VH-VL binders against Beta-L-arabinobiosidase (hypBA2). Designs and how they scored, part 2

Target 1, 158 residues: Beta-L-arabinobiosidase (hypBA2), of Bifidobacterium longum subsp. longum (e8mgh9r892to1049)
Amino acid sequence: TNVDSASKSTTNVAKDADVTGTTYAEKDTNYPAKNAVDGKTVMESFWGTKGSENKTDTLNIKFKDGKQKIDDIRLYFYQSSSSQTISGYAEPANYKLEYQKDDGTWAPIADQVRTPNYAGANYNRIQFTPVETTTIRVTFTPQAGMAVGVKEIEAYNT

## First folded at step 2 (VH-VL)

Design a10 (framework fv_acasunlimab)
Fold by ESMFold2-Fast, scan of step 2:
Structure a10 (fold): chain C 158 residues (1-158), chain A 123 residues (1-123), chain B 108 residues (1-108)
Amino acid sequence: as target 1 above (158 residues)
Amino acid sequence: EVQLLEPGGGLVQPGGSLRLSCEASGFTFSSYAMSWVRQAPGKGLEWVSGISGTGYSTFYADSVRGRFTISRDSSKNTLFLQMSSLRAEDTAVYYCAKGHYDILTGYYPFDYWGQGTLVTVSS
Amino acid sequence: SYVLTQPPSVSVAPGQTARITCGGNNIGSKSVHWYQQKPGQAPVLVVYDDSARPSGLPERFSGSNSGNTATLTISRVEAGDEADYYCQVWDSSTDQYVFGGGTKLTVL
C-alpha cells in the first residue's frame, strides 16, 4: 500500500536487536550475527555462513523494545566484486520471512511486495501487511557453492 | 609503483591540533582500506585508526577515540588524520599504511607503508 | 583489551633457524600477520594470514599459528635479517588491530 511520506516513520526497530544465527560446527567469528543489526551496510560488517553444512541458515531478530508493529523490512547482502573479494560469499538464492506469534510459533509474513522481486545483492525492500511481533526470522537459501553474507537487516513501521 | 607519500613532520603544543596527510599512487585508492600506525621514540608499533575504501566505516584505538578523526578524499587519493587535544603521549612517528583489500579485518594485512611523519607534542 | 606477548629479544647465529613467538588467548582462531622493521625504516610485511608470504619474500620466512601461540620462523638466518619483528591481529570483539610488543632479532 501507498503511505503518506509526511507521516512515514524512519525508526529502524531491528537496530541493536538480540540476534541469533543458525548454529554450525565451524563459524566464521569475524562475521558474527550481530553484524546484521549494527546499523552498518558496508562490506566490513556482515554475518557470514561460511562453513555451514546446512541446506539453509537463519537469523532470529528479537527487537530491543519488545513487541513492535512493522510493515517494511530491508535486507542488504554482501556480493563479491572484481575490485574486492572475500571469497565464497554471495547474496542468497532466495529468502523467507517469518514472524513470531504470541503463542511462540512462527508464521509466514503475508502479502509481501519485494523490490526487487529476486534477491538483489545491495538492497532489498519488502513491504507487507502490518504485523505486531517481538521477533522476526529470515531463512536464507544459499547459491550453489557459496556462503551467504548479510550486511544488515532493518525493520520499520511506516 | 605503489607509493604512499607523507609530507614533513609537525611540532605542536599540548592541547593543539594537527592534520596529517598521506598521498597515495599506483593503486585504485577507493578500493582499499587505509590505516594510521604510530611509533613513539624507542617504542613499538601502535595501531591508531582505520578507514574503509568507501569511507563509511571508521575505527579507532581506545587511546585516541574522541580526539582523532580519520578521513579520506578519493578525488585527491589522500588519507587524513585530524588530531585534536594533543598530549605529550601522542609524540610519535605516524605511518600511513595500505590494507591488502578493501575490508579491514583479521585477514587483511598492511602490505605497503609510508615512510612516516614525526609529530612532536611539547611546549 | 586483547594482548599479544612477544619475547623482547632472540639471538641466533648465521645459518641457523630463528623462532619468534607471539602469544595470545586463542590466537589460533585469528589471522596473524608479521612485520620486519629495521632501524630508521618503515615496517615491511613478511608473513600474512598465518603462513602466506608476500611476493618476492625469501622462502626462508614462514609462519604457523595454533592454540595460544603463533610463530615466525626464519631459516638459514642472514645478517640482513637483524631487525625488530612485530606480530599483529584484528580483534573483532573491539574492532581494533593489536600489535605485539616486538622482538629484536640479533644475528651474532
Scores: ipSAE 0.006, ipTM 0.492, lowest interface PAE 15.2, mean pLDDT 82

Design a11 (framework fv_acasunlimab)
Fold by ESMFold2-Fast, scan of step 2:
Structure a11 (fold): chain C 158 residues (1-158), chain A 123 residues (1-123), chain B 108 residues (1-108)
Amino acid sequence: as target 1 above (158 residues)
Amino acid sequence: EVQLLEPGGGLVQPGGSLRLSCEASGFTFNSYAMSWVRQAPGKGLEWVSGISGSGGSTFYADSVRGRFTISRDSSKNTLFLQMSSLRAEDTAVYYCARTPRYSSSWYEYFDYWGQGTLVTVSS
Amino acid sequence: SYVLTQPPSVSVAPGQTARITCGGNNIGSESVHWYQQKPGQAPVLVVYDDSDRPSGLPERFSGSNSGNTATLTISRVEAGDEADYYCQVWDSYTDHVVFGGGTKLTVL
């Protein structure tokens, strides 16, 4: 059996992180970036990009307890439906994961295994070669005519 | 070994229809987004259409929207392009192509290509 | 719509360095990919994500991307490098894959 699993953390190191977004929606009191790291995957708590003039929008997530080792990121997207009152949101067409190196430059996270390999509406798990970093960023490409909503982003060392 | 095999193209008259197939092997087919890219004789590459691994999302170039339909059958590991209302300017070699699973982007680049199949639209 | 501009042809002598450019508005903010196509053959990926090389590709191939210009550089050019080269981006605004017009590399 895998005895090493006992040493792994189930702690979401992105919870309550210092987050910044690139959209005007970050300044909207209803859909601010902090909603993406509040520990809730509920429909009414998400970061929204509706009204953004950017081709892509980015969340920068700086862990609250400094440098962390991670190998697992989980993304939950908001999508408009008949059970929800907010229109114009769909999962992104695509997203990109990067981490900040010690010299301050950004590098792609290597060897990602995505489940699903496309951006799924409800839940996305990305597993990868472990990285040690203080900050990750996720860049979202919206579907044409739609905005991106991120309910939660989680980061783990599994 | 990753393989993308495109059995046959054809000669069709303007206004006609044709379905292209791309048979995939050597990888987990439904984990990869796929595209069709065409090349008219003596011309450059032109992206035609793309589809997600699940088939839930599809995208089309403006020149083919409403006339072409991309689809996939995961049980047969096969990608399709149903072409309708064909025009002389649709004459091209059509390539199927795979988007890498471990990339940072979905439709951004193609690591493996099929051999191409010629479609000629002529009276 | 987003447009990528490549020179139609580049000529180099064997052993010299070839540089093929791909121009696009603020292309340095995009990920640029490069394909090699020989007559009668399907394209082959030679550079992806601006500067990464597929496994097994010679170190002579490299890429860069900044500002309004991406560049494919082929050092110590060999006769076998003679081909058409295409740059490519994904236009995230329209969700379309965009190819440059292609550059024919001639090794004299």
Scores: ipSAE 0.000, ipTM 0.493, lowest interface PAE 15.9, mean pLDDT 82

Design e01 (framework fv_ebrasodebart)
Fold by ESMFold2-Fast, scan of step 2:
Structure e01 (fold): chain C 158 residues (1-158), chain A 118 residues (1-118), chain B 108 residues (1-108)
Amino acid sequence: as target 1 above (158 residues)
Amino acid sequence: QIQLVQSGAEVKKPGASVKVSCKASGYTFTSYGISWVRQAPGQGLEWMGWISAYNGNTNYAQKLQGRVTMTTDTSTSTAYMELRSLRSDDTAVYYCARDYWGYYFDYWGQGTLVTVSS
Amino acid sequence: QAVLTQPPSVSVSPGQTASITCSGDKLGDKYAYWYQQKPGQSPVLVMYQDSKRPSGIPERFSASNSGNTATLTISGTQAMDEADYYCQAWDSSTGYVVFGGGTKLTVL
C-alpha cells in the first residue's frame, strides 16, 4: 500500500473553510454562510439567501489549508416542506462553479459532469477535470419566489 | 388601509438630538421592517437604516453608525428614529417606510421636517 | 456597485415615450426599484423587482434591468407623470441600500 503516492482522497477540503456569502449575518442570523462548511448535511444547519435582493447569490469557499487539488464538489440543498407563507426555500434553478486563479481572477470549472444534470432537491455531485486552487465560488440562481438554502458544500480529490 | 403616520416638524439647535416617530396601521406590524430615508432640501433620497419589527434587529448606514438609534414598540405599532449630535447638514425631511429586510419601500410616511439651525 | 447614476433631467412631449436610465456596475445582477416623487409629497413605489408593477400603477409604466443599466419606461406620457424619479438597489453583501441621484421628468 503506497498511500503517500496516492493523489486521491476522501478528505473534504472545504470543511471549516473561510467562507463568505452574499447574505450578511444581521439579515439572516439563523442561516449564516459558516453553516455550509460545518460538516453537517442536516436541515438545522444551512446557509440561507432569504431576504437577498440579488438575482443570484454566491458562496466563496477559501480552503483552510491553502491551495488544494480538487475534482469533485458536492452540494446539499435545503427544502421547505409543508410550508405556508414565510419559509420558501427550494433547490436553485441552476448554479455555476468557478475557481480562483493565482492572479486573483475567476475562471469557470471546465468539463463538469453533474449528477443529477439539473439541480436536485437534496444532493448534487459535480465531477470535473482537476483544478488546483485556494478558493472556489458557487453562484446560485433561485427558483421564482423561492430562496436558496445550502446545507453543505464539500470538495474532494477522488 | 395601510398607513404610516409620522410625528410633527422639529426645530433643533446644533448638538441636540431629535426622535421621530412612525405609527403603522392596516397591517401586521411585526411581519415587516421599517426603513428610514431622509432628503435634504433640493437633494435626493439617502437611506439611513432599517429595523425589523419582528425581532428588533437593526442595520444602519455606515455614515450614521454611532449617531442613530432605531427602535420599535410592538404594543403601539410604532417605530422610532433618534439622531444625536445634530449638525446643520442634518436638516432634511425624514421618512419612515415599510420594508421587508431592507428590500424596497412600498408604503411611505408623510415625512417629518427637521431643521437644524442656530 | 457603490453608485447609481441617473441623468439629472429628461424631457418629453405629451403622448411620447419617456425613458429614464439607472446605471451601476453589474446592476443587472441585483433587483432594481423605482420611485416617483411629486413636489411636497412622499415617494411612491412605481416599479419593483426590476419589472413588476404595484397595484394601482398604470400599465404604461414598465421597466427592465440587464447588464449595467436599469430602465424605467413610461409610454404615452401624461402631464401627471411629471415628477422626480429615483432608482434603488440593495446589496445583500453589505446590507447597504443605494438610491440613484434622481431624474426630473418634464412633460411639455
Scores: ipSAE 0.007, ipTM 0.549, lowest interface PAE 10.8, mean pLDDT 84

Design e02 (framework fv_ebrasodebart)
Fold by ESMFold2-Fast, scan of step 2:
Structure e02 (fold): chain C 158 residues (1-158), chain A 118 residues (1-118), chain B 108 residues (1-108)
Amino acid sequence: as target 1 above (158 residues)
Amino acid sequence: QIQLVQSGAEVKKPGASVKVSCKASGYTFTNYGISWVRQAPGQGLEWMGWISAYNGDTNYAQKLQGRVTMTTDTSTSTAYMELRSLRSDDTAVYYCARGLYDSYFDYWGQGTLVTVSS
Amino acid sequence: QAVLTQPPSVSVSPGQTASITCSGDKLGDKYAYWYQQKPGQSPVLVMYQDTKRPSGIPERFSASNSGNTATLTISGTQAMDEADYYCQAWDSSTAYYVFGGGTKLTVL
């Protein structure tokens, strides 16, 4: 009904969340998962999957303040054309959104409206029927020959 | 025509260092990375590490960290691999290969035999 | 360290189908790659990203990767296919690439 007014009054419940990412081996990467929830959408702060040979990579976002009602997720992707120092990153070919149900199982987020309808470099907004959950996960399918970089994930109740 | 040409064979004593070169031609050097793979006589292939010719990022095999350094000289389209504190079990043919982010090696150098003996 | 296990040797008659396996824990969750190496020569990429064939590699080469096992299949095997074959994948536990031990293919 009043999406723009609601977004001004809502809080990004993903900020400073407990985040884990599937990436090769360990925390010693320069582009750790925490960069995706630090409140910054700048090129210097992203989660990177370079070196992963997994067919897909996943971020799990567990909200700091427990169970939250959300209907709006915003994703900011890193691409190499935005930086001359880091190569080999492009927006994912596709991504999948899931939330954790009360029984601990995962369910797809239904009725998604994506703007843009493809994965855009700078900004992607996904609106959906509200869900109440403690944890969301996003699974990314990379473009051939490229790694996935996520500058930020935000979650709102708009 | 894409080609990787490596430096000649070397004989080293245990404890010494060796530096192998790999000269690339036939493509834009800075658009690709170079991996290094070695093969001991009669044995299989062992990946050593990767370097991006675009930005100099490196990723080394865990067992070689601290002993290996990979560099590039973009002005000559040349990649280098230096291995320090050589042991007899470092005797191998060392290959450079053009690598991609999806971790396959589409063109290989001719190999450089490094013999470590007393 | 993760291990990719290949049979040390496989023998087939000319014209038969050769099957070379590569086994590793959850290998099907990763991309597998295959290289051919003839005596005294550098390795040559023959299959990439599980099922894809580089330009110049004959159509008789094909591959699959599911569960714990990747397979390189050579149909109508010819004498010129005699070589050592290596599989390769990324090992997420060590953050580096791992090669299988190699399989010597003999065509008799």
Scores: ipSAE 0.007, ipTM 0.545, lowest interface PAE 10.1, mean pLDDT 83

Design e03 (framework fv_ebrasodebart)
Fold by ESMFold2-Fast, scan of step 2:
Parts: sequence; structure tokens; C-alpha cells
Structure e03 (fold): chain C 158 residues (1-158), chain A 119 residues (1-119), chain B 108 residues (1-108)
Amino acid sequence: as target 1 above (158 residues)
Amino acid sequence: QIQLVQSGAEVKKPGASVKVSCKASGYTFTSYAISWVRQAPGQGLEWMGWISPYNGNTNYAQKLQGRVTMTTDTSTSTAYMELRSLRSDDTAVYYCAREPYSSGWFDYWGQGTLVTVSS
Amino acid sequence: QAVLTQPPSVSVSPGQTASITCSGDKLGEKYAYWYQQKPGQSPVLVMYQDSKRPSGIPERFSASNSGNTATLTISGTQAMDEADYYCQAWDSYTGSYVFGGGTKLTVL
């Protein structure tokens, strides 16, 4: 219930966020949504969608300290490599960013500048016109035949 | 080549328990989940739950929570489904089925086990 | 709450196209699966992940899933296609797989 508009640009307000409402948790390998907000970008810690019965899966991020001002989101994707035994994950074909308005409805985050301008392997930075919200969500469309793995999502006020 | 072979028919009294087995062959047992589906005579299909032989994780249909237990024995590639406190409406053919990646399609099915709960 | 509604029966003449529907709230947001079951036999997977066909299933079987309705289509229907057909999908409310009530396909 507090708004921290004075947060430093280096403060990740998504860390330890409430991920309740995320649409899927992987059954067999147990890669839960909390892995996407644990502050780690290592290969051993990601949220996975392998085995999902949903055509798209949504990661819900409710900030720990209530309403926050943000203008910068960073997404780290897990990709399967030939050196790893965990297979079948690739960066999503596409993703959609939304924030929850005060009335509880969802709106697209406007004026996004994506680097890269497609879903990139490993690291993606999305900058936009500042938004004040308690909750953001990212909806992922997987590549054909592949699952999505999110190592981390970070949110900043730069 | 891929085959699921179930135990034989059972006749039980109300209040008893039944344990159906499902022996898998022709594939790596721990690479696929096993789902259990039942069908009362002349009725449709009803999903009961699944088990992952890889880690023993289970997920049971809410209606059966507390009455059903699913287990596996990886040394014999066998899955088991035990249903307790049997009622007349538990009379059904019980199927085990292989589920790739625990992802909701059942590509190979056992032959079925008829469980009759005598009234 | 998740109920998958199928017509109880569909009848077609040999060589005609059969369409079997499966309706559920926002079903198109989930994968749909289809099974064929003949009397005294185990179900056989005929379509998976909406529109994919397993090896061994004839090309005359096709399917779609959008909005609230999934549809199994059998073109050039043959006598051997007589069976009960069941759709299946994930139900978020119960956290379970749910089957439709089944459709008896008659080819006469």
C-alpha cells in the first residue's frame, strides 16, 4: 500500500514480486514462476512453460511494495544449448506487455522501444513512457514446437 | 512395440479398495507421464489424475482427492492406481494412458480393467 | 466452470463430410484433443493440439479450435469411422483435464 516514486534507477522493483495469477507452472521439472523474480539470471533458475496446455502463457508480476513508477523492463530468456541436458526451450516468437489500471482492467504499455526489436536470446530491454501501477503482466507466444523459459524479469524507474 | 498392459478385472464390495496395475514396455518409462481415465458402462470418459514416473509428482481430479493414490515402480516400469472407499458409481473400466511431456494428449492406452462394485 | 458440450449424435452418408463440435468457454485459448472409441475398445487419439494428426490417422481427419468451439472434421466418411468421438481440454477452474460427453457418429 505505498508508492515509492523515489526508487533509484538501479532498484529492481520486480524482485520477490507476487507471481500469483501466472497461468502455468511446469509439471515435471518444477520450474516455478518465482524463479523469474528471484534476482538470478543463471541457467538453473527459470520459469518454464514446457507441457503447458495454453497456447500462450502469462507471467503476472505484482510488486512487493505496492504501486510503483516504472519505465524500463528487462527480460532474460532461457535457451536450450548443445552443452546442456535441459532441452526444448527457445525465446518466444513474441510477447505482450500490459499493466493493471486502478480500476483493475489491463492496458497495453504504450510507446515501447524494444532492444532488440524482436524477442532476443538471453537479454531484452523494453523502455517506455513511465507508468504507475501495482501489477504488470507479460504474455508469451512460443515458437512452434518450443517452450518458453524466463530466467528473470526486472522492472526499473530510470 | 509401445505397450501398456493392465491387471485383470476385479469385483469388490462397497467400502473396499482396489489397486490396478499398468506395466509399460517399449519406451523409457521415466520420460512420459501416466494418466488414469475411467469410463462407467455406457458413459463417457472421466480423467482421474496423472503421475510423473520421473519424480513421483501427482495431480488428482478434485472429485477423487483423498480417495485415490497413484504410484510407480520404476524398476518394473509399472504404474499403480489405488481407489479407496468404493461406491456403486465407481463401477467402470479403468484405463492407464501414456502422456508425452505431461502435456495433455494420451497417445497409447492400456486395454482397460473392469472394476465392478457389487451392491 | 468447464463443461465441454458435444452433440449426442451425428449421422452422415458414406462419402459425405462429418463435423463434430465441442463447445466450451474460451476453449480456443487451450489445446483441444480428439479420441475415437469403438465398442469394447480403448480410445484412440485421432487429433492432438487442435489440428495435428498422429501417424497412422488418415488425412481425411482434420480439426480446428477457435473462440468457444473446437471442430473435428472427417471428409469422405467411411463405415469404419463409426464410433464415439470425445474431445478433451484443460479446465483451469478444476485444474483437470475434461472430456466432452461424446458424440456417436453413424455412417449409413
Scores: ipSAE 0.021, ipTM 0.624, lowest interface PAE 7.0, mean pLDDT 86

Design e04 (framework fv_ebrasodebart)
Fold by ESMFold2-Fast, scan of step 2:
Structure e04 (fold): chain C 158 residues (1-158), chain A 119 residues (1-119), chain B 108 residues (1-108)
Amino acid sequence: as target 1 above (158 residues)
Amino acid sequence: QIQLVQSGAEVKKPGASVKVSCKASGYTFTDYGISWVRQAPGQGLEWMGWISTYNGNTNYAQKLQGRVTMTTDTSTSTAYMELRSLRSDDTAVYYCARDLGYYEYFDYWGQGTLVTVSS
Amino acid sequence: QAVLTQPPSVSVSPGQTASITCSGDKLGNKYAYWYQQKPGQSPVLVMYQDNKRPSGIPERFSASNSGNTATLTISGTQAMDEADYYCQAWDSSTEHVVFGGGTKLTVL
C-alpha cells in the first residue's frame, strides 16, 4: 500500500479552535476552555472542571478552518504536584473521543490506538483511522474527588 | 524487538562540543518521544531533556538550557543530542530512552555513550 | 522542585523480602517509577505509575506510593536482584523529571 504523503501535516488544526460548546467553566478560577487550544502545555494554562456538579464534562473543539482530516489527537493533562499551589486536579479516570458527522450527529472515533492505553498523567497520544470533520469532542470522567485539567489538545493528520 | 543503539564513546577537551546519536528500531519511531538522561561516574541519573519524534519540539532541563540541542531524523529513526561548551563535570554516560507520557517515564534505554571531558 | 531521598544501601538474605524506600514531600500526589541498574548496564524499568509492572518483570516485584513515601518491595529476593534501584517522580507543575539518589541492594 501507498503512504498518504499528500495529507501529511505537522500543523495542529485544534489550535485556536472554537470551544464555546464546552459543558463547564470554573467560576472562581481563571482556567477557561480556551486554555486547552492556545498552543501552550505550561502548567497554569489549562481548562479546569473544579466545582462541576456534572458526572462528566465535555470539551468541544470546532476547528478554526472548517472541515479537517485528522488521525492523531494529543491530550496533555494537568495533575496537582507536591507543591499544591494548584491542588485537586488529576488526570481523568477515562475519556471518550467523538467527531461530528455531516448530519450533525456524533459518532465515536473508531480504531483508536492509545499511548498509554489508559489515561496517563500529563501526555496521551491517540491515533486512529482518518476522520474528516469540523468538530471533535472529548468527554472526561474524573477520578473520585478530583477535577480534570486539560493543558492542551492537539489534532494532526500524520 | 525494540532497540535503541547509541554511537560510540567520545573523549573531548573542555570547551568542545559532542553529538551523540541514538538509532531506534523495532517500533514506529514517531509514536514515542526520546528523552536523554546522563550518569556521572559513581553518581545517579540526571534528566537532560526530551524531544518529540513527530515535530521536533523539545523541552530541556533548566540547568542545561543554552548548551544542549536535541534533534531527530525521522527518515533514519535517529535522535541526536549535542552538548556544547563542555566542562569536566559533563563527564558521564549519556543514555537515550524511549519516552512514555511526555518524558514521564522510560521503558527502553540505549546502551549508553561514555563522554569523557578532560584536559 | 521535588527531592527524592533513598537509603544508599539495603541488604537482605536470599529468599527474604527487600524493601527500598523513596521519600519526597507529598510524593503520593505524584506517580512514582522504579528502575533497576546492574553494573555496566542500562537502567531497566521495573515499576511504573506507582504499582504497575511492565511485561517481563516477575510478580515478586511490587510497589506502593502514599503520603511522603514510595516503596519498592521484592519478595523471595534472589542473587540476580542485586543491583542499584532508582526511584523517579514526574512533577507536572514544573514538567521536570527527578530521580532518587539510588539504593544498592545486596543479597547476602
Scores: ipSAE 0.007, ipTM 0.499, lowest interface PAE 14.2, mean pLDDT 84

Design e05 (framework fv_ebrasodebart)
Fold by ESMFold2-Fast, scan of step 2:
Structure e05 (fold): chain C 158 residues (1-158), chain A 120 residues (1-120), chain B 108 residues (1-108)
Amino acid sequence: as target 1 above (158 residues)
Amino acid sequence: QIQLVQSGAEVKKPGASVKVSCKASGYTFSSYGISWVRQAPGQGLEWMGWISAYSGNTNYAQKLQGRVTMTTDTSTSTAYMELRSLRSDDTAVYYCARVYGDYPEYFDYWGQGTLVTVSS
Amino acid sequence: QAVLTQPPSVSVSPGQTASITCSGDELGDKYAYWYQQKPGQSPVLVMYEDSKRPSGIPERFSASNSGNTATLTISGTQAMDEADYYCQAWDRSTYGVVFGGGTKLTVL
C-alpha cells in the first residue's frame, strides 16, 4: 500500500505493531506492552502498570506497515474482581489519544466521539476525523490506588 | 494565533438566566474541549463544567447540575454557557478556556472573561 | 469534594527565590498545573504536568510535585512576577478539576 495514501479497511493496523510502554511498564515481564497488540482480548494477555510510581503511563504504537490512515481506535481494559487471581487493576480514570505528525511532533486526535463517554471497564470505541500517521500514543491516568491494564488496542479505517 | 473571545458584561436580577458566548479562532475547534471557570469578586477560581466541541458531550460541576447548560456551534466555532435561576452569589467573572484534548485536565488558553452581576 | 490548599500570600524581595506550595491528596497520583493571574487579566498557564514549562514562560519558573505537595518556584523574582498563582489538579470523583485557593505573590 502507498505510504502517502491509506485505503479503507476493517483490518486492525495496530496488530503486531512496534509497541513500547513507559520505563516501568517496559520492565514488567509478566504483562509486557506487546500483549496490547497481539490481537487477543483475553484476560490472560494484557499490558500492566502495577508497581508504576508514574502519575500516568503511556503506550506508544508504531504501525508495522508504516503510515496508516485511521479513524477508529478500540481499547479493552482489564479490571480485577474479588474472584480473580490478579488484583489491583481498574479501568483508567482518563486517557488521552495523540498521533505523531510528519514533523515528529505530537497532536491530539481531533473530533473524538467516545463510547462510553468515560473509560469503561472493558470495550471502549473512539471514532474521529481520519488521520494519517505512523505512530499513535495513549496516555493513561490511573484511578487512585489502582493500576492500568490494557488487554488490546486496535486501530481501523472504517 | 489561538484566541478565545467572550461576549460582553451582563447585569441580571435574581431568578433570571444568562448565556455567555466564547468564540474560538486559530485552531481546529472540534479537536479540543472547552471548560467554563468562574471567579467571584476577590475570590478564587471555580470550575463549572466541560463540553466536547465535536460530540457535544458535557460534564458539569455537581453544585451547578440542573442550573447550567453548555453547548457548541461548530459552524461558528462558538461555545455557550447558560446559567439559570441566578442568585446574588453567582456574581462573578466567567471564563471559557481551552482543554487539551476532549477531557478536562488543564487549560492552555483562556478567554478574556465576562462579568455577570446579579443584583436586585 | 477534593481540596487543594495554598498559602494565601508569599512575599519576597526582588532577586530572591519565591516558593508557593499546593497540598492535597489528589497530588499524590495526579499532575499539578499552575496559573498566573495579574489584576484585571485572565489566568495564564505557567507550568503543566508537574514540572513542564510552556513555550514563552521564562526559565526562572520551575515546579515539582512530591508526595501530596506541589511547589512552584520562581528564581530571581522580578516585580513583573507579582500576581495571584493558582494550582490545579484533575479530580477523578467529579471527572473535572479542582483549583487551589490561590496565593498572592508580593515582590517588595
Scores: ipSAE 0.021, ipTM 0.647, lowest interface PAE 8.0, mean pLDDT 86

Design e06 (framework fv_ebrasodebart)
Fold by ESMFold2-Fast, scan of step 2:
Structure e06 (fold): chain C 158 residues (1-158), chain A 121 residues (1-121), chain B 108 residues (1-108)
Amino acid sequence: as target 1 above (158 residues)
Amino acid sequence: QIQLVQSGAEVKKPGASVKVSCKASGYTFTRYGISWVRQAPGQGLEWMGWISAYNGNTNYAQKLQGRVTMTTDTSTSTAYMELRSLRSDDTAVYYCARDEYYYGSGLFDYWGQGTLVTVSS
Amino acid sequence: QAVLTQPPSVSVSPGQTASITCSGDKLGDKFAYWYQQKPGQSPVLVMYQDSKRPSGIPERFSASNSGNTATLTISGTQAMDEADYYCQAWDSSTDYYVFGGGTKLTVL
């Protein structure tokens, strides 16, 4: 019979995940990693890397309901505005997507189709060969002189 | 011209406290942080902690946690570093340095002249 | 708690190239900074974010940072460059900055 809807999901499994980041700003300011999985894609809520002394910074997203099958990740970046007091934020020069294997090691997510095929200022959709994992990791390389701001990261099984 | 001017030398007894000031001029004080770095005689540089002049947030080196307090007075563009329960091994030149970002960064672009604190009985 | 290791001293003749290293585990994954300190003076930032030079610092100063080693290079070294040089990087495990032990550059 009709079971198509049972194999599809619009549920964001990254929402309210156990998230950690690798930034100084996350520890002492209002740019915590939790802002990247709060379900909001607004400028008032982002994870920021301003003040980080790392060349690249990561978000580790551990799904709250354990191992999930995913094939679709969506990233929303924050950009600085001349009207904002926060300046020096731009989309990253590039980013890397990895998932954690059962043995605890990290593997690249294979066969990615990125829309756009570069880091887009606001919205980025990455579709790939399905993986089953408890945790994904995104590594961001900032543009020269700029910090990275992530408004939201979402993960789906489409 | 950007300048950081520190208070004068201090001589303290073990167990006492010292409070060093760092007066900033030539820039908008609240857009930058201030890091504190010390140097014992003949030794290298040691980072002590950082304060944001924007929001007063602090981050202190682990070995000094509980003994150090950093504050700012935005009306006078002055940063302060107070170190308590002084020991002889706290004898050092204490520097303030402008941290380019109020979030705390490693870019210490301007430094004060240093304040010698001598701890002796 | 990361340790940044520098040679305690480096000696060069005037006009030669001086090379000062700073080693730490995965140091190339972090930004490195370099400071010059002359006797009786405050440190002066000479290189930032691995390879960038502040305004007022001569072009003969350059730097790199890759793998486990950051290097400060001074070409055409002059007597005025004689000083202690310190590297600096962020230690994410302790959430504070760490300085190298310092290198005394002697120009003779």
Scores: ipSAE 0.008, ipTM 0.593, lowest interface PAE 9.3, mean pLDDT 84

Design e07 (framework fv_ebrasodebart)
Fold by ESMFold2-Fast, scan of step 2:
Structure e07 (fold): chain C 158 residues (1-158), chain A 121 residues (1-121), chain B 108 residues (1-108)
Amino acid sequence: as target 1 above (158 residues)
Amino acid sequence: QIQLVQSGAEVKKPGASVKVSCKASGYTFTSYYISWVRQAPGQGLEWMGWISGYNGNTNYAQKLQGRVTMTTDTSTSTAYMELRSLRSDDTAVYYCARSGWEYDSSYFDYWGQGTLVTVSS
Amino acid sequence: QAVLTQPPSVSVSPGQTASITCSGDKLGDRYAYWYQQKPGQSPVLVMYQDTKRPSGIPERFSASNSGNTATLTISGTQAMDEADYYCQAWDTSSPYVVFGGGTKLTVL
């Protein structure tokens, strides 16, 4: 029986992950880091970096089921516009993807193909050479004068 | 205009407690944090902690853990800082300051006039 | 940054440029803030988020922050600028908000 295709999945291995962000929850208690891995992409369920004193903010996502093979990350951002009710949050100006190696050091995810090739407001798909890791890290550079809002981060082996 | 007005000077004996108030006006109290910063005579600024005007959540400096309590009364737009088990090295001017929360910053843009707390036997 | 280090004093002649440094490990990865305190007065925010000046602060105040060092620069320094200057940044661990030790600026 050929089971190679069964090793690839649309299962989001980041859902309900052990997630930590660089902002203190106490400063933005309505938009905690867990909102970025809760399986919801609705506007009111996001991780917010308001109150962060870092020039860039990072989410560390440790998969709940240990080491996973992934080749696809999907990011959903809060879009700042006059029609939104929550002000001061926007998609980042850009972002960086890294994975944790077995020795604990971080390495860039290689051969990324980003759709779109800039940080899009509501959906960003990043496909890459497969990596096996327990933990991924996304570092966000905010737009000037704005905090970052991350509605969801998903990770797949497609 | 935005103002933070603090309670008056206090003289306490070692082992006593002190509670300093900070009454805010001229802005939406529930949209900001209030920080407490102290300064011993001739010394620098030392952050003690902050409290949310929205939900009362606090964060305290590790050095003061177990001795400090910060509270708010949103109906009067007033923040309070209580320091217990006072020691002579707690002698300082105590400031409250407005800290950004809604505006993506923790900088201290408006400060109270300060409250001198003297701890001596 | 667990510790922010400032020189204890800086002296400058009237009309000259004063530079006050604030050093901390990877300070340039965080936002730096600057406060002015005159004797017997509360601190006043003079620079925020590295380079931004609050309304009401003279244009002669500017600042930068990169690497391990943030710098407050006062051009055309005046006698009224004599004060203690404190830098400030935040840390992800206690005490969370860290102030530099302060620099006394003297305009001779």
Scores: ipSAE 0.043, ipTM 0.647, lowest interface PAE 5.5, mean pLDDT 85

